# VHH binders against Putative uridine kinase C227.14: the designs that were tried, part 12

Target 1, 235 residues: Putative uridine kinase C227.14, of Schizosaccharomyces pombe (q9utc5)
Amino acid sequence: MALQVDAPDVSSYDELYNRAVELLKHQQRVLIGLAGGPGSGKSTLCAILAKAWNERFGSEIVKIIPMDGFHYSLEELDRFDNPEKARALRGAEWTFDADLFYSLVRLMKKITDRELYAPSFDHAIGDPVVDDICVEPKNRILIFEGNYLLLNKPPWSDACKLYDIKAYLPVEHSVARARVAHRHLVSGLCATEEEAIERTDRNDMINLTFVEKNMVTPDIVLQQLRLKTVKTSSL
Key: E = the ipSAE of ESMFold2; O = the ipSAE of OpenDDE; V2 = 0.75 times the mean of E and O plus 0.25 times the DockQ between their complexes.

## First folded at step 2 (VHH)

Design b21b (from b21 with S57Y; framework vhh_3k1k_2; at its last look DockQ between E and O 0.01; V2 from the best seeds 0.00; counts 0 for: pae E 16.3 > 2, grease 34.9 > 24.2, SAP .792 > .668, placed apart)
Fold by OpenDDE, look of step 2:
Structure b21b (fold): chain B 235 residues (1-235), chain A 119 residues (1-119)
Amino acid sequence: as target 1 above (235 residues)
Amino acid sequence: QVQLVESGGALVQPGGSLRLSCAASGFTFSSYAMRWYRQAPGKEREWVAGISYSGGYTSYEDSVKGRFTISRDDARNTVYLQMNSLKPEDTAVYYCATLRYGWESFDYWGQGTQVTVSS
C-alpha cells in the first residue's frame, strides 16, 4: 500500500519555507526547532520537507538533527538513582541530555564555516551514536526535531532562544496513541498489542501532555500530513 | 594529555601530491571526529577537511574538493590528508585537530606541518 503523501497543506509548510529562505538572505544558517509530541509525525514531516527543499535548492541545504541522539545511554541511565525507573520511562524529558543538546545548538549557531557533528540514535542498539550526523557549511537550514525542543524549561528554553524559527506540529491524542502503539508493536519494543498500549498510555501519552502544557509559543503551527491511501486496484 | 603530531609536509611542485599524517594520543581516538586546518602566511587559520568518528562522513572546503581526501586508521590512531593536484594557494602550515571536551570546547591542535607548493 503505497502511502501517497498528499501535497502538504501548502500554507503552513510554504510559510515555513518562505520564512527560512528569507532569513537565508541575511544570515548564513537558519535554525529551525520543530517540536511535536510522540506520534505527531514530526520525523516523517521533517524528512519530506528536507527532501523537497533540497530538491528545490539543488543541494543538501537542509540537515535534520533528531533529538533522539541526545538520549542518555543505557549505561548512563544505570547511573541514575533509580535505574529501573529511568529505563522504564526512557523518552521522558529528563532522560535526555538537555545540556548537551543546548551546547550543540549553540555550537551550530556559532560555527557555520566548518563541519560539525551530531549524535544519532541507533534503535537497534538502543543507544546514541556519537558524531554520526555530519553538518556541513552547505547545510544552511538545520531542522532540530524532537519532543521537547520548545519546552519552557531550561536548558531547553535556552535552546529555544537560539532557534530562528520555532515550529510546532500538533496531533490529536487519539491519533498519536494509535500511531505510537503501532510503532511499539512493529518495532518489536513490545511483544503484544496489550503491552504496546500500556506503554503508550503510561509513557508516551504522558509525555505528549507534558509537551503540550509546557511549551513556549511557536512561531508557526504546522498542519498534519494528509496521507492518501492509494488503493492498489487488484489487477 | 591529548597529543597530536602532524607529519608529511614538504616542498612540492604545482600539480604534485603529498600525504599528511596526524598521530593522535591521550584520548579514545576512535570516538572522535578529526579535522584538518591550514594557515597560510598572513591569513587566518581555515578549516580544510573533516571526518566523523566512524569515517562514514567526510567533508571538505570548497577549494580542496576533488583534490584532497581525508581518511583515518583507528588501529593506528592516525588521520590522513591525501593532497593531490597541489596549487601554490595550498601553501600553509597544516594542523590536525579534534574536539574532546563537549561541543563548546576548543580544538586541540598539533604543532603543524609545513606544506609549500612552489615552482
Scores: ipSAE 0.006, ipTM 0.243, lowest interface PAE 10.3, mean pLDDT 87
Fold by ESMFold2, look of step 2:
Structure b21b (fold): chain B 235 residues (1-235), chain A 119 residues (1-119)
Amino acid sequence: as target 1 above (235 residues)
Amino acid sequence: QVQLVESGGALVQPGGSLRLSCAASGFTFSSYAMRWYRQAPGKEREWVAGISYSGGYTSYEDSVKGRFTISRDDARNTVYLQMNSLKPEDTAVYYCATLRYGWESFDYWGQGTQVTVSS
C-alpha cells in the first residue's frame, strides 16, 4: 500500500532564494540576516535552506554563520558585575559579544577573495570555539542566523545596514514555549517538565518578547516551515 | 528498533551500594539525554536522575542527591546509575529512558531491573 509522508516544503522560501540570486548577478557576496527568537526554528530552517540551495547550485554557495558562536565565553561572563546572574540568564542579548559580531559582518561583506574565520558554539563544551567556521570565496551567500540579528540597538542595528536581505521568522508564543521546554528536557538541562517550563518562561520567553518588541523592519517575513504531503512507495 | 536493557538490580542491605547499567541499541546513543526512573509498588513512576547527551549536565531528584551518580559511556552505548548509601525507600523497579527530539516524538523505555533494600 502507498503511504503518505510529510517532507519540508522549501518552495515557501523561493522569494528569499530568488532575491539572493538576483543580487549575485551584481555582487560577489550576498549577506542575509535571518532573525527569530528562541523556539522559532530558525536553525533548523537555515540548515534545510542551505542544503536545498547548495543542491540547486551544485556547490557550497551558502554558508551559515550562527550567532551562538558569539556568546561571551564562561570566562568572560565571570568578569561581569554579577557573574551568577550572567550565567543564569545566558541567551539574553547582553550575554553576546555584539561588537565582535558586527566586526565580522563588516569583514565578510568587504573581504570576499580569501578565507575568513568565524567562531562557533560547541554545546558539548558549553563555550565558543574560536575560528571554527571557515568562510571561503565560493561561499557567496552568507546566512547569519540568530535571535538578535535585527535588534534595533547598536551594534546589532549597525550590522542591519550591512545585510543585503533582512529576514524574520516569527513564531507563536505557545509553539515557542513548547519547543524550548521540550529541548530543555531532551538535553537534560532540566529534570522535569515543570522545571523546563519554568526555565523557559523566566529566560527564553522573555528573550523572545524582547526581540519582537525591539526589531527593525525586516525585508521579508518568513513562514514557519511547513510540510507537504508526498505519496511514497515503500518496500 | 530501539532497545534499552537494564541490569544490575539486586537485594542489598541498607547502607549498601549497587551499580545499574542500561545498554542501548537501535539509535544514535550519543545524540540523546538519558534518564533513570523508578517505580515502587503502588506508586507512580518517578524521575530519579538525568544526564545530557554530552554528559556535561547531570541532575538528581532531591532524595537521591549526594548518594546516586549518573554517568554515560558513549563508546559502549551504556548509561550507569551508581547507587550508594541505599535506604529501604529506594526499593523499586528502576528503568532507563530517553526522550526523542525531532518531528517524531515518543519515549523509549527499558524493561526495568529490581532493586530491593531490606534487612
Scores: ipSAE 0.000, ipTM 0.177, lowest interface PAE 16.3, mean pLDDT 84
ESMFold2 (binder alone), look of step 2: mean pLDDT 83; pTM 0.841

Design d5a (from d5 with S31R; framework vhh_3k1k_2; at its last look DockQ between E and O 0.82; V2 from the best seeds 0.00; counts 0 for: pae E 12.3 > 2)
Fold by OpenDDE, look of step 2:
Structure d5a (fold): chain B 235 residues (1-235), chain A 122 residues (1-122)
Amino acid sequence: as target 1 above (235 residues)
Amino acid sequence: QVQLVESGGALVQPGGSLRLSCAASGFTFSRYAMRWYRQAPGKEREWVAGISGSGGSTSYEDSVKGRFTISRDDARNTVYLQMNSLKPEDTAVYYCAKYRVEWSGKTYFDYWGQGTQVTVSS
């Protein structure tokens, strides 16, 4: 079933684009904080936007920096007072290195004339790669994407002050729940649908609610991508 | 302790090629980006090339684009700089570096070795 991504509803994405481009007239780099809870589709949206904008500019003007790279490593989680809890609740706000995230956002705002590196997350290993995303001077639009980017809690809130644009991608809870459960199953994180659903409800939905209740006011609220399910007619 | 040892520097004619190597130890090599720098006599040290931890991303200073290639072998904990079409302007001490960001986010620095001399002269 090829998910044809309908052309993003032109209105909120174009607005985001226009705002970013306008800022580029007056500054070397634009930082966008794009927040969305688990299952919001933020990663997919960012990828689509980056591709579209890069094509439009004729260069890699956009670089995506996922929050996932800022997970505490498994080894670091083992140093917590309750390692079992830390691992079980991985994905919660406190299981990320918020200080590191803030420091890198600061650095990327300040230094625009040379390459910098951000961490990525290797899902196969289940740990971050410390310096895996190269941010070059040509990358004049940085999109930080993640669950907790717009939290009203330090140091996340401090990072929020550094974003030129705060974007939020809302999602219906039922949609998020279904997406996350499916992801857990497909990725092999959970062996059964039942396990996937349970994990979703105990972790991801709680995190979603947490994000919704504890976020700063965004500058722009983005619309969900309309995915047309092309029913492959069974020949 | 982080250790970096550069090698492969030599005297070459203009248009020649060299391959520099940097052997790394004291850290999980595959998790970190690596860089090459160079310092010409009387000039400041300048960035030349970078490669991400996974090797999936590379970057170059404009003057070396198309001529230099940075690569890595994680099994050998080694980063390389293939230098083709060398010019006299490429004459410098070349340094391998490990990327580091301070937690304050205010400053950054790289660990680097003793360097290897590259001389391009007819």
Scores: ipSAE 0.446, ipTM 0.753, lowest interface PAE 0.9, mean pLDDT 90
Fold by ESMFold2, look of step 2:
Order: C-alpha cells, then sequence, then structure tokens
Structure d5a (fold): chain B 235 residues (1-235), chain A 122 residues (1-122)
C-alpha cells in the first residue's frame, strides 16, 4: 500500500479485508470477484493486497486467479466463424471461455479439501497455459480478477451469485488509455506508439466502455492505487 | 488412451530415500498438472503432492513437506517424486494422477496409474 502520492484513503481496502476475515469465521473459503476494465491496475492492486493480507494473516491464505487464463487459445479462435475478427478483437468478452470460468468458480467454491488447478496466460507465448495455477486447501481467500467478472450477462452473472464479495476498481478513461497503449508497446504487441494507441482505441477502450455499461452492482468500489512521484525541478 | 505407469517403489529402512517415476502417454503432457496420491492399507487415497503444467508451482501435503520433492521432465513425459527421510507412516501404494475439470462443477475426473509399493520397515 505504499504506492500512493498523498496520504492514502485505504478505507475501501480495509473494508474488503475486514469483510473477508469475518466470513472466514463461518466458512472455509471466501470468493472475491474483483473487476476493473483494461488499464484499471486491478492486477497490480490484487498482487499488493494478497501480499499484505498474507503477511497480516501470517499464512498463505490468499490466491489470485486471473481471468486471463480463460482466454480461448489462438487455435480455438481459428475455429470461430470469423477467425480474423476473433483474433483482431481478442480481449472482448466473447473471446473468453466464460462457461469454463463459471464451472471452475463453482468447483472451487464447492471443493476446498484438495488441490485444484486453473489456467493461466503466458504473455511470452501469447496464449493460455492449461492447469498452471494451483489452488490448495490453505488458500481460503480466492480473488478472481478480470475485466468481465461482474458483467450482467450469463454465465458471468451466474458466477456473480457465487462470489461472497463483489469489488470494482474504476479508472479514468485517459489514464486507462495511456496505460494500455504503453503496455502494448513495451510488450512488443505493437511496434510503434501510434500503432499501440490505435489498437487500444479500437479494442481495449471499447471493452472498458462495455464493462462500465453492463455490470452488476458491486458491494465495494475500490480507490485507485497511486504511485508517489518526486521531481527535482518541481520540488 | 491415457496411460500412467508408476515405478521405483521398494522396501527401505527408516530415514532412507526413494525416487518414484511416472511415465505418461496419450495426452499433451506439458499442458497438464500432475499429482501424486498414496493409499495405505485400509485407508482412502490421500493427496501427496502436485505440480503445475508449467512446473512453476508445486504443493505438498503437510506431513511430507520438506521431505518430498515433486518434479517433471516434459521432454520425457515423466513426473517424479523424490522421497527423503522416509518414515514407517509413508508406507503405501503411490499413484500418479491426471485430471479433467467437469463442466458441472461437481467433481473432476482423474486418470490413475496402477501404483508402485513403497514399504518403510520399522
Amino acid sequence: as target 1 above (235 residues)
Amino acid sequence: QVQLVESGGALVQPGGSLRLSCAASGFTFSRYAMRWYRQAPGKEREWVAGISGSGGSTSYEDSVKGRFTISRDDARNTVYLQMNSLKPEDTAVYYCAKYRVEWSGKTYFDYWGQGTQVTVSS
């Protein structure tokens, strides 16, 4: 939590923690659905929260399950009716295997006494890796993290009935746009800044707007994580 | 079509070591998690260790943590269990397993080997 510019208001992070811990008094496993659009910083926030909560609890009780692993593979997208469109718009809601996601959420809520596996996404390969994330009985808090976790469309909305806590991380559009374009450039997905911005506008920003217009009501709206900045010429 | 063949089980003295192997075929090995289970006489099979498809994540049952190490060799389609500091309570048939997630969310389906006997004398 030390990444904020001003004295941070962490009340929403504490609210999420306190609610999860209270539920642990009454149930073996707590499921958190944490949504945010592209460029919201949800993955970074989840990593920071998991580290802080595991340290505070004194054990490895938190496991993060990113939605990224539930992308259809490129091979699967090539079997769509319009493969060129499917590849070009990868990241849109319909390019994820939502039925698999829902099935695994159900399984992980029900089965808490043995290890289970979820897919991950390998950015170097550009495709999902089957059974890459291990969920163990000691992982009593599962944070599912992704763009569409709170989408009010089946089966995403069916998964929402299984989360104990629905959390949302909003982001200002100009911030999201800049973050996503930068990520496309540094990852090598795009060769130039102009290409990165164009791809961001035609894909990621459309997906962000879609999420904002079509989500169920969250239980908690989270504050953005801020990075302290120090400039010699400004100070 | 899936085939799992365990080997390496033996009779050992307490404190001894063994390395179990599981040769896999009939599926794309590198893309699946592999697991070891064991079954002592009169007991249900219990989970021992697991390794992710990438090999980057491992997990262990508490009583074997620090003594057993799971690993995989994707070029040879083989998963291993290195067992050190063996105790009489480790005596069991050891099974290699693969699973498939069911869409219903009720359970998952495992493929099992025939097992290999590990006996630790008292």
Scores: ipSAE 0.005, ipTM 0.265, lowest interface PAE 12.3, mean pLDDT 83
ESMFold2 (binder alone), look of step 2: mean pLDDT 81; pTM 0.805

Design d8a (from d8 with H101E; framework vhh_7yz9_2; at its last look DockQ between E and O 0.62; V2 from the best seeds 0.00; counts 0 for: pae E 5.9 > 2)
Fold by OpenDDE, look of step 2:
Structure d8a (fold): chain B 235 residues (1-235), chain A 118 residues (1-118)
Amino acid sequence: as target 1 above (235 residues)
Amino acid sequence: QWQLVESGGGLVQAGGSLRLSCTASGFTFSRYYMGWYRQTAGNEREWVAFITSGGKTTYADSVKGRFTISRDNAKNTVYLQMNSLKPEDTAVYYCAKIRYETGSFDYWGQGTPVTVSS
């Protein structure tokens, strides 16, 4: 089932593109903070945008840096006062190394003439992968994407001040809930649909609400992607 | 509380070598970029080198090819091997968590003085 991504309502994405390109006329690197709650589709959107923009530029001008790489490791969570709670609520704002994130955002803003590295997240292992994302000088647009990038709480708010563009991807709660529950099941994080739904409600939906209530004003609000399911008629 | 303790400074002749060490505590050392900065009398602090969590290195142009930054995550220690030292390398050297944007230097030690004589 090939998901044909209908050309996104071109207006908000084009606006984001145009803003980024305009900034590139005056600065070497543009930082975009793209926030969206769990199930918002931010990762998918970023991937699509990066591909489209890179193709347009004829080079890897865009690099995506997911916030997921900044999770505390399982080992680190075990050092918390309540390790069980820390693991259970992984994905909450405080289960990320916000200081590390802020530090790397600052570094990537300042240093544009040499390679830098960010962590990724291996979902199979359930831990960050150190130095897995290489940011090169040719990467002149960095898209940081994550749940808490636009939080009005330090140090996230401090990092937010460094973004050239603050973008937010809103999502309907019912859509987010369905997406997240499905993801938990498909990924094997949850063994049953019931477990997936429970986790979604107790963790992810709370996080979504938290994001919505505690975010700075974005510069641009992005529209959801319209995915057309092309039914391959079995001839 | 974060702590950084530098050591290894001293007097050396031009063309000589020194190895600085910095021991860190109070944070998950292995996850952070670490760096060396230096400050001369009357001048602003400047970054010298930094190293990623995984060991990728970056150097200021003034020290490239002469200095080597390295780390031992098991020991929570970052090193600066300084070869072919020049009088212009004379400074107090500080270990830091790398932060560039604000011009602030995240060091919690006293630094280690390096004097290169001609």
Scores: ipSAE 0.335, ipTM 0.706, lowest interface PAE 1.8, mean pLDDT 89
Fold by ESMFold2, look of step 2:
Structure d8a (fold): chain B 235 residues (1-235), chain A 118 residues (1-118)
Amino acid sequence: as target 1 above (235 residues)
Amino acid sequence: QWQLVESGGGLVQAGGSLRLSCTASGFTFSRYYMGWYRQTAGNEREWVAFITSGGKTTYADSVKGRFTISRDNAKNTVYLQMNSLKPEDTAVYYCAKIRYETGSFDYWGQGTPVTVSS
């Protein structure tokens, strides 16, 4: 039977909004670092928040910048000591260009009066796309979202000093495991449930545990979205 | 280990043109923003232009329409084409890279002097 989170507590979303709005009274741009491990639903949550806040303001005041665009390119990974392993474990912290990420966070905090650009990740190509996300002066709230935004390891931890608000979306391991394994099957990355679970345990769950063991204290802990209903016969 | 080396400065008549170059090494040039600044004696450095990783450009109002920043990622080089030069463009021109440990443009080349005569 699908497990519903008892009465979603929207107070954490309201708290995040209220703190961001209060900061806008004192500064042109507010940076939110929103972390969650694999399978946490952070990208879906960010999209929901951005839509709701933009509708309320009547303009695109919120811009989302996913960490995915800061993957090392496949060409860069091929220069690693063990390229086969680097490609196989892509998604681990060390397969992201953290220096580039921190450099861009600093720029966006400092320069608010002109267009800046962030990379995105094109899943069809399997590689980053430079300058794909445009950040304009009207985007006064930037939500950076990804696995490692609150990691207590330089330069990720240096970026934490620049976020105005550090938010974390926790997920229970069994929920994360099921979500990620399902995603691997649906995407065609894995052909069988057994293969999908093995891949999830070998990669994504290791990455989730790494984040949990090595994160800075968030300012706000967010409540999970409603769980998807999963039929007992769907697998 | 990283280096920025500017070149192409010199003496030029008002209305003339110069092209500055900045060659970079020791970092993944193609992924970083690059910029040009200039400085006259006794003044703070003035931002001139920057170019994103993907080649999008922005300029200070004082140089719009006269200066063009560009990059060749294969050669790790950023350029500043300066046309319709005026005496007030006289300065030492610096190439810059954004780095994560310090301010907006933290590391400078040695500079290349440009003198525009009336």
Scores: ipSAE 0.140, ipTM 0.606, lowest interface PAE 5.9, mean pLDDT 85
ESMFold2 (binder alone), look of step 2: mean pLDDT 80; pTM 0.809

## First folded at step 4 (VHH)

Design d5b (from d5a with K106E; framework vhh_3k1k_2; at its last look DockQ between E and O 0.79; V2 from the best seeds 0.00; counts 0 for: pae E 10.1 > 2)
Fold by OpenDDE, look of step 4:
Structure d5b (fold): chain B 235 residues (1-235), chain A 122 residues (1-122)
Amino acid sequence: as target 1 above (235 residues)
Amino acid sequence: QVQLVESGGALVQPGGSLRLSCAASGFTFSRYAMRWYRQAPGKEREWVAGISGSGGSTSYEDSVKGRFTISRDDARNTVYLQMNSLKPEDTAVYYCAKYRVEWSGETYFDYWGQGTQVTVSS
């Protein structure tokens, strides 16, 4: 079953593109903060946009920086007052190094003429790779994507002040729930569907609601990707 | 304490090849980006190449693109610079560096080794 991604609703994505390009006429680098709750499809959307925009520009002008790289390491979580709870609730806002995130956003805004590095997250290890995403001068559009990027609480809110464009990707709760549960099952994080659903309800849906209730006003609200399930007719 | 030890520098003829090595210690090597710099006589130190922590991303100065290759062996805590088609202009002391972001978010700095001399001359 090949998931054909229908052409993204051309209007909100084009608007985002046009805004970014317009800013590039006057500044070397554009920072986009793209927020969406768990299951919103933000990662997929960012990948699609990056590819499309890079092709349009004829260079790797867009670089995506996921928030996942800013998780506290397992070792760091073990230093919390309740390590078991910290590990169990990994993905909650307080389980990310928001100060590090803010520092890197500042750095990438200020320094545009040299290579810089951002962390990635290695799911196999369960920990960040500290310097894994290379940001080069040719990367003139940086898309930070994550759950908590538009939070109205410091230091996230301070980072928000640095974004040139604040974008939000809303999602229906039922859709998010289904997507996240499925992801937990497929990834092997949960052994059973029941476990996946329970985890989703206990953690991810709470986080989604938290994001929705505690976000700054975005500059642009993005539409969901329309995924057409193409039934491969067995010829 | 972070320690970096460069080796492999030599005198070579134009068009020749050389492989530099940098042995790293004092930190979890596989998690950090490594870089090479060079400093020619009377010139400022300049960035040459970089490699991400996972090794999945590499970057190069324009003047060395297509000629130099940066790589890493995490099992040996070593970063390499393969230099091909060497030119007299490549003559410099080459330094290995560990990338570090300052907490202030205003700047970054590198830890440096002692360097290794590369001389390209006919």
Scores: ipSAE 0.577, ipTM 0.820, lowest interface PAE 0.8, mean pLDDT 91
Fold by ESMFold2, look of step 4:
Structure d5b (fold): chain B 235 residues (1-235), chain A 122 residues (1-122)
Amino acid sequence: as target 1 above (235 residues)
Amino acid sequence: QVQLVESGGALVQPGGSLRLSCAASGFTFSRYAMRWYRQAPGKEREWVAGISGSGGSTSYEDSVKGRFTISRDDARNTVYLQMNSLKPEDTAVYYCAKYRVEWSGETYFDYWGQGTQVTVSS
């Protein structure tokens, strides 16, 4: 897609770009861990950045790897001690296969001269798809994006040692709550607005708060799209 | 057990075309990425093309882009490599492979077929 930028101040995006490009002068691959809680708009931002950067380079230098593909499958969740709770609270940190995620980050940092694959998440079936995202040697900038990429808890915190750049996209709680509840309604997960808000409060907002209270310090705090922002130094 | 059987290799003149097939069994084919590799005489085996489990993402080594097309037919458990505008440099044994990441996260490996010979000469 063409970039449509509504926000006048994009200095944090330029800072991220400039740091990544400088690192590319000295290494084949740059890993960016981009965290943002539910409703932050991180997936949209990552797509916009990737398109803009790929256009600047004239190649597919950027590949996005969403953390969503590392959910435990529904079959795996059914083997938990309380499967109903696990399904109801899917999205919480413990419903992701963090060890697999960390293993893949290690592999992609080490192996840069061959094709590798990462899982994706299919929202239509509500489950991961194995080996769906292809990472090629030309993809010299990998953006991992997800809720828990900067969580200060092993193995997420071990993965943080592997990212070249740690970026965080903050979101106002009222904005996140509204966005997530709307998504639950339009996706059909919830039948009414009231049900969507209740589910958001009991799951997604708890997860957002958990991340905010337990994250490592990011290298860059990113500005939200389409708003004038105040610069923040760290969380 | 995992089995991969390549076929379709032949002798062809430069500029010609071939379609390679790889029949797969012993695993849930539609869930795994598949790859083609080739090994020319006296050279190391090199990656040629890959296709994601869903079939929605394909990738190619620079030397074959625009000439080769990887595809899959999940109903037949088969991956294909359509090879057009063949050059003498494409002469090799072609292998299909099933991609797998080892649990350690520091290594990976492929399951290999037996290979099929493609020879491009005047």
Scores: ipSAE 0.005, ipTM 0.316, lowest interface PAE 10.1, mean pLDDT 83
ESMFold2 (binder alone), look of step 4: mean pLDDT 80; pTM 0.800

Design d5c (from d5a with S57K V101I K106E; framework vhh_3k1k_2; at its last look DockQ between E and O 0.39; V2 from the best seeds 0.00; counts 0 for: pae E 11.6 > 2)
Fold by ESMFold2, look of step 4:
Structure d5c (fold): chain B 235 residues (1-235), chain A 122 residues (1-122)
Amino acid sequence: as target 1 above (235 residues)
Amino acid sequence: QVQLVESGGALVQPGGSLRLSCAASGFTFSRYAMRWYRQAPGKEREWVAGISGSGGKTSYEDSVKGRFTISRDDARNTVYLQMNSLKPEDTAVYYCAKYRIEWSGETYFDYWGQGTQVTVSS
């Protein structure tokens, strides 16, 4: 995917970088929890930051661990009390395996001298792939990114105690709504724009509001990228 | 129910080769990393090799690097361990395992098979 980006205000990105690099002087691994609601652009921003930082270091010092790999699988959702509701509201906080996420954050903090694995989400299949992301000792900066990373609710809030830096990417609701609805249409989740907006309002926008009202205080509030043209987006 | 069945263990001379197989059932095989472990008499179980669910990454314990190769055949729901240049210290019961992490954050939770005995002696 190619993006054409206006020259954004990068002072918050520089602040995040400088804090991470300073911590690397004193510890093997730095954990960044980077949160933003649906449609915030957090995945795109993380990819841009990781690429830029890895180029600057000349190595893969940054590894991104998206929260979307921690979705309960469709098989697991079928074991819920109301599987139809669980599938319909996939993306809500309770449809993620938060305990697994917290366990992996703990492991990634503790174990820095061997390979560890995290799940990914395969959008073509629509389900997670277990142990698809390899985290190696050279990956000294881990960026966890997702909707609920700063949520003030256990076990998400327990994971917050482990991040070295808590970052948040806010988004205006009208922007988020348009982005998410477009994503639903392009991905084929919805057949029409009207269906995409309706689904966005009943699920994704509720999730965005939930995050905004229930998050711990971030260490850094990040600025949005100014995008000229967006034909495809992972957000 | 998850089931893992190891086979292929045998008595071999030092320097010999064996190929272990692990037939898996009761879960969507292609979505899970698979591991081999071994346990020698009187010792704790140790990790030997792993392969990611995507098939893109393999890893090995240092003492077996270059001698053992893990592979998987998702069409047959089977993981393999090719063991070459076998040494007496490789004598153990070998277990196939399905990887999972528990809430405790400290303990990996694997499903293990019954194991297959590999004995290397001269």
Scores: ipSAE 0.006, ipTM 0.228, lowest interface PAE 11.6, mean pLDDT 83
Fold by OpenDDE, look of step 4:
Structure d5c (fold): chain B 235 residues (1-235), chain A 122 residues (1-122)
Amino acid sequence: as target 1 above (235 residues)
Amino acid sequence: QVQLVESGGALVQPGGSLRLSCAASGFTFSRYAMRWYRQAPGKEREWVAGISGSGGKTSYEDSVKGRFTISRDDARNTVYLQMNSLKPEDTAVYYCAKYRIEWSGETYFDYWGQGTQVTVSS
């Protein structure tokens, strides 16, 4: 069953594109903060947008910078006052290096004439990879994507002030819950469906609610991708 | 403590080639992006090339594109700069740098070595 991603509701994505392009007429680099809670589909959306926009420009003008790279490492979590709690609640706002994130956003805002680097996250090892994402001068649109990018508390709110565009991707809780639980199971993070559901309810759904309650007003609210299940008729 | 030691600088003729090396210590080398900078007499230090921690991404200043290649050997904790088709304009002290995310609001900061002199002259 090939999930054909229907052409995104052209309206909100086009609006985001147009805003970015308009800004590029007057500035070298545009920073987009794209927030969405767990299960919102933000990563998938960003990938689609980046591909589409890069193709349109004929170059890699868009670079995605995931917030996941800014997790505290497992080793760093072990240095917390309650390591067990820190590990158990990994993915919560306080389990990210928000100061590092803010510093990077500042740097990428100011320095546009040479390459800079951002961390990625290796899910296989469960830790960030330092300086793994290269941001070049040709990358004139940076999309920061993550759960907490539009939080109304420092240092996240400070980073938010640096975004040229604040975008939010809302999701229905039932959809998010299903997506996240499935992800936990498929990724092997959870061994059973029951465990996956429990983790989702205990951590991810709480985080989703936290994001929704503590976010600044976005400049643009994005629509969910419409996934058409194309029934491959077995001919 | 982070240490970077550059080597390989020499006097070469225009059109010649040179390979610079930078030996790194005091940090987990394979995790960090590395850069080369250069500073000509009377000029500001300028970025030349960069390579990501994973080694999968490289970038270059426009003036050196197609002529210079940055690479790394993580087993040896070394970053290299292969310089081909050298020009008099490439004459400078070349510095190896460890990437660091630090912005004070005024300056961007990297860790630097002592540099190695490259002179291109007929």
Scores: ipSAE 0.022, ipTM 0.430, lowest interface PAE 4.4, mean pLDDT 87
ESMFold2 (binder alone), look of step 4: mean pLDDT 81; pTM 0.811

